# VH-VL binders against Transcription antitermination protein NusB (nusB), part 3

Target 1, 140 residues: Transcription antitermination protein NusB (nusB), of Caldanaerobacter subterraneus subsp. tengcongensis (q8rad1)
Amino acid sequence: MNRTEAREWVVKMLYQYDVSKLPLEKIFENFYEEHDPGEQKEYIEGTVRGTVEHLEEIDREIEKYSKDWPLYRMPRIDLAILRCSMYEMLYGNIPVSISINEAVEIAKKYSTDDSPSFINGLLGAFVREKGLEEGEANDN

## First folded at step 1 (VH-VL)

Design R6 (framework fv_recaticimab)
Fold by ESMFold2-Fast, scan of step 1:
Structure R6 (fold): chain C 140 residues (1-140), chain A 123 residues (1-123), chain B 112 residues (1-112)
Amino acid sequence: as target 1 above (140 residues)
Amino acid sequence: QVQLVQSGAEVKKPGASVKVSCKASGYTFTDYYMHWVRQAPGQGLEWMGYINPNSGGTKYHQNFKDRVTMTRDTSISTAYMELSRLRSDDTAVYYCARESYDILTGYYGMDVWGQGTTVTVSS
Amino acid sequence: DIVMSQSPSSLSASVGDRVTITCKSSQSVLYSSNNKNYLAWYQQKPGKSPKLLIYWASTRESGVPDRFSGSGSGTDFTLTISSLQPEDFATYYCQQYYSTPTFGQGTKLEIK
């Protein structure tokens, strides 16, 4: 599978983790029973594990840029998309433009008609305020 | 059949504490937030706070933050609300209520309510 | 807190009447991401627990009669009972769940 397809699976796994309360190892096991990640295995597991490991920090950032709108009120799929994108930009060294564009495309496929605009706006505010400017990889 | 059953009526003196229980049945207790709402005689509904039974995380309304404690026991599917330093104006019916959950939209409306626990604070 | 204002505080009506109850929020409860209004309506009969009637401003809860309907968006909402029945005499509350939950003050529906 290519990176775009792998990112969709990362979002689906984060969504499943949020709603099913299954441990990550079981989520990965279930995935591997029906799918072969190929070269994307390290990216998928690394991004899912990394996002969950930094979940409290990432959620605090989302809440900050959602103008204090409570996360538990947010559509769960939107939250999974935001979590994936923020982790990629903060820790995955993924360029801002790529991460935001991919997040918007996933929202178009799996969320509501208004979701792409919302996600783009929130991530844009996050990028500006964190100093993660256009096309720049985060080296941290 | 989903049901919330609360403990019985309490009569307390000013300055005392009261602990109300709410036992859940017919669903997975840890999957839904549990809210506490009170209603003084002849008055409207006042939200007090919630507990996430899975994590034990709580959020209290500012009016109750220094006097309320919400806990749960997952082994018996029971939530608790303890209100300390009782005043006469704490006389009310106290309700527990489950908040509905939808996978796409998160938490919404309180779809199942306990029968209520009358707490009377009198000198 | 988002403040919820209901009107009227009380209303007298007869069986068969069409009644409308209004609810206004101090700020929008419309979430742009999913285009849903985070507003619910509850019915409470004397000595009983509240019962959820409507959520997402216009979606009827299972088992709620078709005569109950909700409408509105953003800050202005209405609950309509198209043909009042004897069992409908109760107090009705709107509630927002966009943020920390808050209830309106209630509208008492009384027999004329």
Scores: ipSAE 0.065, ipTM 0.695, lowest interface PAE 5.7, mean pLDDT 88

Design R7 (framework fv_recaticimab)
Fold by ESMFold2-Fast, scan of step 1:
Structure R7 (fold): chain C 140 residues (1-140), chain A 121 residues (1-121), chain B 112 residues (1-112)
Amino acid sequence: as target 1 above (140 residues)
Amino acid sequence: QVQLVQSGAEVKKPGASVKVSCKASGYTFTDYYMHWVRQAPGQGLEWMGYINPNSGGTKYHQNFKDRVTMTRDTSISTAYMELSRLRSDDTAVYYCARDQYGDWYYYMDVWGQGTTVTVSS
Amino acid sequence: DIVMSQSPSSLSASVGDRVTITCKSSQSVLYSSNNKNYLAWYQQKPGKSPKLLIYWASTRESGVPDRFSGSGSGTDFTLTISSLQPEDFATYYCQQYYDTPTFGQGTKLEIK
């Protein structure tokens, strides 16, 4: 699978972890019974494990840029998407344009009609405040 | 500076439609939901609905659901509210207002200057 | 819809006075899981649009003078203006955003 497909699976695994009480090892095992990650295995496991390891910090960031919006009110899939993207930008060295674009596309596939805009807005605010925007600046 | 600039006053006959515009500047138009709130003379504020400018998704209050249409044009950062089958009691000032989350209700931090709509009767 | 009721409907005051406006919701607007009150206060001057003053019942919007303060929880809320200034004569509205947004009927603050 390519990186886009692998990212979708990372989101699905984070969702499973959030809503189930399955350990990560079992989630990975179940995935490998049906799917061959190929070269994406390191990315998938690294991103899922890393996100879970930094969950409290990432959740605080989400709440901060949601203006005290409670995470438990978010669709669980939206939360999984936000968690994945924030981990990638903070720790995965993934370019912000790629991370945000992929998050929005995943939201279009798996979440509600309003989720792509919500996710784009929240991640955009996060990137702006943290100074993570890549590319040429028209600053003066 | 963040601004919402609305179209000018309208005078309409009962049964007609009116379309009010709200042009956003100073922020990323698609990052904030746009609400429409009206105020009849001598009355308080009444919420009509919102549009998510990114998706085009809308939510209307039950009182307006069958007569209101909210749209936007992202190329010019402008939101529109069209109210059809106008009645005399639709005479009001119509405001657009910005909100960070329309999917769940939120406070409105920036408001347009208002558009007066008068329905003759 | 959650019904918002303000009192008084109008009051007269002098510059320098301490003014209190109350707002009551027909049901709680406190979300127990986060202990946040989904309540805002707006100021509206004649011929002008509403201006956000307070959100989350007690958080002052940036640029709003510290003489404005909000308090209360659940169903009963208060907006206080200490040492009233000439520019404060306006109509004040409370708004809940716990459910479909609704506003109080407004409190008109007039010069004595």
Scores: ipSAE 0.000, ipTM 0.507, lowest interface PAE 16.1, mean pLDDT 85

Design R8 (framework fv_recaticimab)
Fold by ESMFold2-Fast, scan of step 1:
Structure R8 (fold): chain C 140 residues (1-140), chain A 119 residues (1-119), chain B 112 residues (1-112)
Amino acid sequence: as target 1 above (140 residues)
Amino acid sequence: QVQLVQSGAEVKKPGASVKVSCKASGYTFTGYYMHWVRQAPGQGLEWMGYINPNSGGTKYHQNFKDRVTMTRDTSISTAYMELSRLRSDDTAVYYCARSKYWGYAFDIWGQGTTVTVSS
Amino acid sequence: DIVMSQSPSSLSASVGDRVTITCKSSQSVLYSSNNKNYLAWYQQKPGKSPKLLIYWASTRESGVPDRFSGSGSGTDFTLTISSLQPEDFATYYCQQYYSTPTFGQGTKLEIK
């Protein structure tokens, strides 16, 4: 599978973790019974584990930049997409433009008609206020 | 019928603290962020911060961060704003306001609480 | 913070007049990705709380009369009252919500 397909699986696994409350180890075991990640195994496990490890911080950021959308009102799949994208931008070595574009495309595929614009707006606000544009970083 | 009702006027001496309440009715209290905005006599509006009533999460403006605390009690649909170490220039009308789901445009406002800080 | 500047500080007008109030932001409040201007307008009558009139620069809040309209993009915005009514004499504020919310200093609309 390519990186785009792998990212879709990361989002699906974060959704499963949120909904089922299964340990990550069981989610990975279930995945490997049905799918071969190939070269993407490290990316998939690293991104899922990293997102979950930083979940409290990431959720606080989503809440700050959700523009009055309480987390419980968000489609759970939108939350999974935002969590994945924010982890990649904060802790992963991925350009913010790529992360945002991929998040929007996943939202088009798996969420509501309003979700792509919502996700793009939230992530854009996050990037703007954190100073995470390509070639930039700051502590604000 | 959506309404925000605030506590009554307060007169305080410099160095004291004040705690203003804001009781929501007619909508789901935990569904909307609650903001605090103040207005000094004859002057414009100044945003102080917000609380998410669902999570208890807060965001404060830098000018108030060291002196303001926002809390809520979901059992009585009430938000609170406490401002400490009061100065004479904190004399103002303090408003609570509900924002839209999609941005900080304030569609419902409390009636305001006058806080007078004088020696 | 983004600084909001309103003009004029006050103006006098008569019932039936067309009134225009301007608002300038120190930096753009247009977010290019969603093509929205993060700008609102409020009306405040003496002794009362502010009332939301317009959001997204040009969208009228429910219940607000058609005579109120907003226009502009980026850094320059206007509020227009097409035919002033007696109840419209008030102070008007613009507000940006592109970043931490900030308000203009207000424009007081007085009876001529």
Scores: ipSAE 0.006, ipTM 0.524, lowest interface PAE 15.0, mean pLDDT 86

Design S1 (framework fv_siltartoxatug)
Fold by ESMFold2-Fast, scan of step 1:
Structure S1 (fold): chain C 140 residues (1-140), chain A 119 residues (1-119), chain B 107 residues (1-107)
Amino acid sequence: as target 1 above (140 residues)
Amino acid sequence: QVQLQESGAGLVKPSETLSLTCGVAGGSFSGYYLSWIRQPPGKGLEWIGEIYHSGSTSYNPSLKSRVTISVDTSKSQFSLKLSSVTAADTAVYYCAREGDYWSGYFDYWGQGTLVTVSS
Amino acid sequence: DIQMTQSPSILSASVGDRVTITCRASQSISSWLAWYQQKPGKAPTLVIYDASSLESGVPSRFSGTESGTEFTLTISSLQPDDFATYYCQQYNSYPYTFGQGTKLEIK
């Protein structure tokens, strides 16, 4: 699988963790019975484990930019997408434009019609306030 | 530095399909939203549609029945096909890249290519 | 579709003047508006995004403001290089729509 497909699985696993109460090891075990991650294994496990390990910090960041919606009211898939993207940007060294645009595409595929704009807006606000973007992208 | 360049036939006959390609250089186009925008001579700008490297598209409803945008990641390019053209489709066609994320504004534009629909 | 209306359609001004161009949205678009400059025979170039953010490399004499559904582009002291057609564009919702343009010409 490629990185885009792997990221979708990370989001699905974070969603499973959130709604099912299964331990991460069982979620990985179930995944490997049906799927071969190939070269993406380290990314998938690292991102899922890292997100869960930093869950309290990540949830605080999401809550800070989600003024009208407490996390418990948020669609669970939206929360999984936001958690994955936040982890990637804060701890995974993934470029912000890639992480946010991939989050938007996952939202278009798996969530409601309003979710892509909501996710894009929240992540964009986070990036602007943290100063993670630097003018237009003129990469040398 | 990111550069976009349109290419394709400058003359298309009425009822035929207009076909253009945009080459993207000087940075990855994967992970960015890419759009086609047109401008009839002496008139304003009209957004045609956008695409993401996955093939996910959004089209202007006014053109949706006639327009197809596609990507070719191996060539770092994306293309526009507009079917059943008429004189009203005569315009300069621009390709453009959205800003740092799904932003909806365009910070890089191609130079534009004039397509004339004439018999 | 959200309609963007610019005023004036044509503005005549002199070098050194303070110039303001207005753009009005038919519906709320939050701050999701960009301004572009287009010179004859050239592609548009981004000037302002998110209603008031100055694009990198654009002179500081350009500024944008917003008030509800009304947006302005101001050039504090016109230079010869600023005579062009200016377009606003909303990106609050699909389809993205542009104003009809304001031609800034030498008086």
Scores: ipSAE 0.132, ipTM 0.746, lowest interface PAE 4.6, mean pLDDT 89

Design S2 (framework fv_siltartoxatug)
Fold by ESMFold2-Fast, scan of step 1:
Structure S2 (fold): chain C 140 residues (1-140), chain A 120 residues (1-120), chain B 107 residues (1-107)
Amino acid sequence: as target 1 above (140 residues)
Amino acid sequence: QVQLQESGAGLVKPSETLSLTCGVAGGSFSDYYLSWIRQPPGKGLEWIGEIYHSGSTSYNPSLKSRVTISVDTSKSQFSLKLSSVTAADTAVYYCARDLYDFWSGPFDYWGQGTLVTVSS
Amino acid sequence: DIQMTQSPSILSASVGDRVTITCRASQSISSWLAWYQQKPGKAPTLVIYDASSLESGVPSRFSGTESGTEFTLTISSLQPDDFATYYCQQYNSYPYTFGQGTKLEIK
């Protein structure tokens, strides 16, 4: 699978972890029964584990920029998308333009009609305040 | 230096589709969100929607069922289609580029605007 | 949608005056507010962004401030070129919304 597909699975796994409370190892086992990650295995497991390990810090960042959406009222898939994107930018060294664009595309595909604009606005504000605006242009 | 220029038919019949194109010259086309904004004669500004070079879009919910924004990176252009128009869609239409690269925000560069009149 | 309300709708002033126009958001928008100047028959031009940052090329007589959900645009010594309609815009939340405009006219 390519990186775009892998990122979608990371978001789905973070969503599963949030709503089902299954251990990460069981979530990975379930995925591997039906899917072959190929070269993306390290990215998938690293990003999921890393996001979960930094969840408290990431959630605090989301709370700073969330307006009219307490985390408990946020669509759970939106929260998974935001968590993945913030982890990638803070710890995964993924260019801002790539992470935000992919987050918005995932929101369009899997979330509510309001979610793409909400996610884009929140991540944009986060990037601005953290000074993460530098990065490589999207090569895809 | 960045310049934006709107083009398209200035007269559209009720129930038909309004179609405009914005050409972008100078600066970086691929790094910035690009928006359409309209202004009915004598009234204020209304944001229609935005697009990124990847094709990713966000639309004003009030127009979402009728609006499509598309991008042609090979020509450094992006376009607006607004279907099922009525007299309420008569306005000057502006294209604009966001101030910040890679994330959406305020608008630094604007086209000159093009008046579209919806009339039979 | 976030409602942006400007006051006054019309302001009459003389060259050399200090003028202030206000924009109020219906809910918190942090500092994510811009001010635009629009002259008759022309496109809007950006004056202030992020509530208080002066856009490149804009004269230093323009300044912006914020206090909670209230934002102001101040022109410290009004020049003839400053007579225009001014719009505020929030970009905290989609859809982006503009105030109804403040027309600054010669007294």
Scores: ipSAE 0.005, ipTM 0.538, lowest interface PAE 13.1, mean pLDDT 86

Design S3 (framework fv_siltartoxatug)
Fold by ESMFold2-Fast, scan of step 1:
Parts: structure tokens; C-alpha cells; sequence
Structure S3 (fold): chain C 140 residues (1-140), chain A 118 residues (1-118), chain B 107 residues (1-107)
């Protein structure tokens, strides 16, 4: 699988963790019964585990930028997408434009019609406020 | 600093297909939404559509039946094809990059005039 | 589609004047509005985003405000470089739409 597919699975796993209370190891085992992540295994497990380990910090950031939408009322899939993207940008060294735009694409695929715009706006505000400005990867 | 540059034929005959390419240099191509916007002489701006490096597109419904936007990631380019053109399609055509976290446009290419005339 | 209506279509002013250009959305767009400046023969350049945020490198005499569906672009002390056509753009929903433009010209 490629990185785009892997990111979709990270979001699905974070969603499952949020709604089911299954241990992460069981979520991974269930995934591996049907799927071979190949080179993406490190990214998938690292991102899922890292997001969960930093969940309190990440949720505080989301709360700062979700003005009229408290977290408990947010669609759970939107929360999973936001959590994944914030972890990637804070700890995963993923360029901010890539992480945000991939999050928007996942929202178009798995969430409501309003979610892509909401997610894009929230993550953009987060990046600007945090000063996580992208150093565009220029190749010479 | 990223720079966008339009290229393609400046003169197209009625009923033919208008074809333009936008090259992206000095910055990242992948991970950004890229748009085409046009401006008829002496008139305002009209958004045509957007594309992402995956090939995902969104088009203005007014033009959707005639417009196709495509990407060539190996060349850091995206292109516009507008079929069945008429004199009403005469305009300066701009390519532009969309800012992440919102959807305003920055930067813009310099624009290229396409005249539809027999 | 969301219709964006600008007023006035043409505004004549002198250097040093305070000028205000208005843009009205046909429905709520929250703060999802940008203002562009376009000089003859050139591409538009960003001035204001998110209704009131000043783009980096744009002079502080430019400001934006919002009230419901009405948005304004104000230039507090007009300079020669400011004579241009200004466009608003909403990005609340597809398709993105622009106002018809306001031409700011020397009185």
C-alpha cells in the first residue's frame, strides 16, 4: 500500500480506538489478518501509537480552533482525521501542506459534506498560530 | 519562492478544444490544490476548477460538461482542456495555487490570453 | 451558487483619502472571504484573507471588516500604488465565486 492508503488506515484505526476501547494491539492484529502494510507498517503503527500517546495535548489544540463545535459533538471520524494530521505535523515531520490536504481528501471520502472545509480551516489556523510554516521541499 | 507559468496556444478556432498547461517551479507541486481561473477582457474573474496531485478534481458546474483538468506529477504540471469553445471563452487564463487551510489563491501565474476566433 | 456583489463598481478618489469598498454575499459565508488587488496587465494579488487578516507584505493602511453577509475593504490613506481594481472572493462553498470588481481610479 502507498502512503495515502496507509493514512486512511491510520484514521480508521484511530476512529476504532475512539469508539470501541479495544487495545491498540488488537486493532493492529485485526488489520494484519486481512492486510499487508509492507513498508507502511512503521508509519501506521508509529502514527497510531503516537497520536494515542499525545491525545490529551492534541485534543487541547483541536479545542482551541473548533470555536462553535465542542469535541464531544464532533463527528468521530472528523476527530480521527484531525488527530492524525496534528500528530503528523507536530511529531511526524510531515510537511504541513501535505498533511492538511491529505486530511481534506480523507474527509471528502469518509465524512460529511461540510467536513472537508471545517477540517481544512481548523488545521490551517493551527499551523499559522503554531508557526509550523512549511519549509517547502525544493529539489535542486 | 514558488512560481506558476501558463503556456499553450493563444488562438483557438470556434468548436475546437482550448488546451493550456501550467508549470510549477521553485516549490512543491504535490500536496497543493491547483486551480484554473479566467477573466474575459474588461470583466471579472471566474473559477474554472481545481485538481490535486492524486487526480482528484472539482469543477465549476457551469463549465463541468466541457472542462477537464489533469496532472503530470513527473513534470510538475497540470493542464486545462476546454472543449467546444466559442467567442465567449475568450479570456486571460490564470493558473493559481490554493493556500492550505483555506481556499484563496496565492500565488497566481502571470496569465495567458486565449482568443477564440475564426 | 453564492453571488458576490461589490459596490461601488467605480470609485474615484484622491491620494490621502479614506476609501471603503463593499462586498455582499447572497448567503452566509462565515468569514471565508478574500480580497485581491489587480493592476492593469497583471495577475491579482492577495490583500486580505479570512475577511480581516492582512496578507504579509501588504501595507497596514489596508484593513477588512465583516458584519453578517457584508464585508468591507478599507484603505485608510490612499497612495498612488493603490489605484487598481479590487475583487472579493468567497470560499465557503463550491463553486468559488468572485465579485464583479471595484475599479479605484484617480479623481
Amino acid sequence: as target 1 above (140 residues)
Amino acid sequence: QVQLQESGAGLVKPSETLSLTCGVAGGSFSGYYLSWIRQPPGKGLEWIGEIYHSGSTSYNPSLKSRVTISVDTSKSQFSLKLSSVTAADTAVYYCAREVYGDYWFDPWGQGTLVTVSS
Amino acid sequence: DIQMTQSPSILSASVGDRVTITCRASQSISSWLAWYQQKPGKAPTLVIYDASSLESGVPSRFSGTESGTEFTLTISSLQPDDFATYYCQQYDSYPYTFGQGTKLEIK
Scores: ipSAE 0.067, ipTM 0.685, lowest interface PAE 5.9, mean pLDDT 87

Design S4 (framework fv_siltartoxatug)
Fold by ESMFold2-Fast, scan of step 1:
Structure S4 (fold): chain C 140 residues (1-140), chain A 117 residues (1-117), chain B 107 residues (1-107)
Amino acid sequence: as target 1 above (140 residues)
Amino acid sequence: QVQLQESGAGLVKPSETLSLTCGVAGGSFSGYYLSWIRQPPGKGLEWIGEIYDSGSTSYNPSLKSRVTISVDTSKSQFSLKLSSVTAADTAVYYCARGWDYEYFDYWGQGTLVTVSS
Amino acid sequence: DIQMTQSPSILSASVGDRVTITCRASQSISSWLAWYQQKPGKAPTLVIYDASSLESGVPSRFSGTESGTEFTLTISSLQPDDFATYYCQQYNSYPYTFGQGTKLEIK
């Protein structure tokens, strides 16, 4: 599978972890029974495990930008998308424009009509604060 | 360096609509929330509202029935309209850019709007 | 709405003094608080964000701390350029709200 497809699976696995409480090893096992990750295996497992390991830090960032919505009221898929994207940008060395663009596309595919704009706005604000923004000169 | 500058009429009659524009230069317009904040002479700061480049707005509930904020990304500007003004609306009006859309890293110089007959 | 209360409203101090300004939120705002400095006739400028993070270009004599709903801005050795009005602002929830201001004046 390609990286775009692998990222969708990362989001789905984070969603499953959030709602089911299954161990990550079982989530991976179930995935591999039906799918061959190919060269994406390291990316999938690394991103899922890394996101879960940094969950508290990432959730604090998300809460900062979801002022009128506590995390428990956020669509679970939106939360999974935000968690994946923030981990990629903070720890995964994924370019900001790629991570945000992919997050928005996943939101269009799997979430509500308002979610792409919400996710884009929240991630844009996050990137702005961290000084990670591509194509904007020295505004940190 | 990002620069914001307010413009518009400095005198508005009671019951009319106050209209201001903020020009943004030297930085990204997309991915930021852009706010209007006011300060009556000798008093503190009051947040009016904000807009994202998608057109999404959030307004202070105390002003929501009278406030409209709009954005024109092609001109790198955003605008404030406040209807049915009274003397209580006399203030210096600032536009500001939100770093993470929540605290304001860049402010315009402010423009005084006086509401008087 | 979250109410922000600053104390004192007026603080008189001398150059070289350590001064502390307090801001209290009417409910929890986590660390989502900024401090601004405003000189007469000018726009506010950012000093501290996220309760304790120093804005780039601001002198290191400025610092912020938090304890529950109480936040402080401290200037460790007051300089002439520091005489101004200081405002706190919460950004935990809409509408964003500011404290009433603390005027720091020459003793």
Scores: ipSAE 0.000, ipTM 0.518, lowest interface PAE 15.5, mean pLDDT 85

Design S5 (framework fv_siltartoxatug)
Fold by ESMFold2-Fast, scan of step 1:
Structure S5 (fold): chain C 140 residues (1-140), chain A 120 residues (1-120), chain B 107 residues (1-107)
Amino acid sequence: as target 1 above (140 residues)
Amino acid sequence: QVQLQESGAGLVKPSETLSLTCGVAGGSFSGYYLSWIRQPPGKGLEWIGEIYHSGSTSYNPSLKSRVTISVDTSKSQFSLKLSSVTAADTAVYYCARDTPYWGEYYFDYWGQGTLVTVSS
Amino acid sequence: DIQMTQSPSILSASVGDRVTITCRASQSISDWLAWYQQKPGKAPTLVIYDASSLESGVPSRFSGTESGTEFTLTISSLQPDDFATYYCQQYNSYPYTFGQGTKLEIK
């Protein structure tokens, strides 16, 4: 699988973890019974584990920029997308434009009609206020 | 120094398929949204649709039944096909790239545009 | 679809004038609005994004404001190079939509 497909699976796994409370090891085991991640295995497991490890910090950031949506009222898939993207940008060394654009694409595919704009707005505000990279991917 | 360049036939017969390609040079292709926008002579701008490097597309509902946008990442190109054309599809067709800043969907780079005339 | 309505459709002005072009969204779009300048025979170029942010390389005489669903583009002291058609674009929701354009012409 490619990185775009792998990121979709990361989001789905974070969603499963959030709603089912299954241990991460069981989530991975179930996934590998039906799917071969190939070269993406390290990305998938690293991103899922890292997101969960930093969950409280990441959730505080989401809450800070989510003025209209407290976390408990947020669609759970939106929360999974935001968590994945924030982890990637803070710890995964993924360019911010790529992470945000991928998050928006996942929202279009799996969430509500309003979710792509909401996710884009929240992540954009986060990146601007944190002073993360601002166009490096465009110019180089 | 991102450059976008449209190419394709400038004349298409009614009922046939309009086909254009946009080459992207000088900047990142992967991780950016790429759009087609058209402008009939003397009129305003109409967004046709967008594509991501994964092949994921979003189309303007008014054109969705006739539009296909595709990517070729190995050539840094994306293409537009618009089927069943009529004189109403005569327009300058632009390709454009969204900004890399936080997934914002304004267009910071545009191709020069190519006029497609639908006529016998 | 979100409709973007520009006014006026044609604006006649002289060099040195302060001109304001208005764009109204049919529903809330927050600040997800861009302004483009299009000169005859050329592709549009970005002037303002996020309602009020000036694009790099664009002269400081250009500014944008927002108030609810009303957006304005202002040129504080019109120069010959500014005569063009201006378009607003919302990017809050699919499909992205443009205003019908305001042609800024010499008086």
Scores: ipSAE 0.006, ipTM 0.574, lowest interface PAE 11.7, mean pLDDT 86

Design S6 (framework fv_siltartoxatug)
Fold by ESMFold2-Fast, scan of step 1:
Structure S6 (fold): chain C 140 residues (1-140), chain A 123 residues (1-123), chain B 107 residues (1-107)
Amino acid sequence: as target 1 above (140 residues)
Amino acid sequence: QVQLQESGAGLVKPSETLSLTCGVAGGSFSGYYLSWIRQPPGKGLEWIGEIYHSGSTSYNPSLKSRVTISVDTSKSQFSLKLSSVTAADTAVYYCARGTEYDYVWGSYEFDYWGQGTLVTVSS
Amino acid sequence: DIQMTQSPSILSASVGDRVTITCRASQSISSWLAWYQQKPGKAPTLVIYDASSLESGVPSRFSGTESGTEFTLTISSLQPDDFATYYCQQYNSYPYTFGQGTKLEIK
């Protein structure tokens, strides 16, 4: 699978972790029964584990930019997308333009009609406030 | 110096497909969302849809079943097809580009517009 | 869909007047609003973006403000070139939606 497909699976796994009470190891086992991550295994497991380990600080950032909405009222898939993207930008060394563009495309595919604009706006505000857009956005 | 230019047939028969192309000159469309917007004579503006250089599209739900937007990056062009047209589809059709500033992170306003092309649907 | 309502639909004014037109969103759009000017037979041109940012090349007599879901476009000293129809547009959510337009006419 390619990196775009792998990122979709990271989002799905973060969603599953949020909604279910399954431990990460079981989520990975279930995935591997049906799918072969190929060379994306390290990216998938690293991003999922890293996001979960930094969940409290990532959620604080999301809350800061979500304005009127507490996280518990946010669609769970939107939350999974935001968590994945913020982890990638803060800790995964993924260029911000790639991470945000991919988040928006995942939102178009798996969430509501309002979600792409919401996610794009929130992540854009986060990036601008943190000053991440200049050098980071163009690295590859 | 960025310029957008619509082209295509100005007359379409009812039930046929309206087909327009927008050429982008003087600048790049890679990294920008590109939109089609229409305006019936004497009325307001209606957003039809947008496309990204990857081929990813978003359409106005009111038109989604009839609209296809496609991109040809090698020719710096993107195109609109609107099927099963009726007299209600008579309008000036514009292509427009979202801003460079907002193309990845923020929402889009339209900083460049084509001159518009009138498409009349009649027998 | 987010509805954008402009008022007034027609505004008559004289050269030198300060004019203000209003646009109201049916729900929160943050500052994601643009104003366009359209002259008869021409394409719209961008005047204001992000509610209050003046587009490059647009005269400084144009300004935009926001207050919640209410947005205004002000022309501080109306010039002959300013008589046109003005449209607001939200770009917070799909589908992007425009107001119905405000026609600025000579008194």
Scores: ipSAE 0.000, ipTM 0.520, lowest interface PAE 12.4, mean pLDDT 85

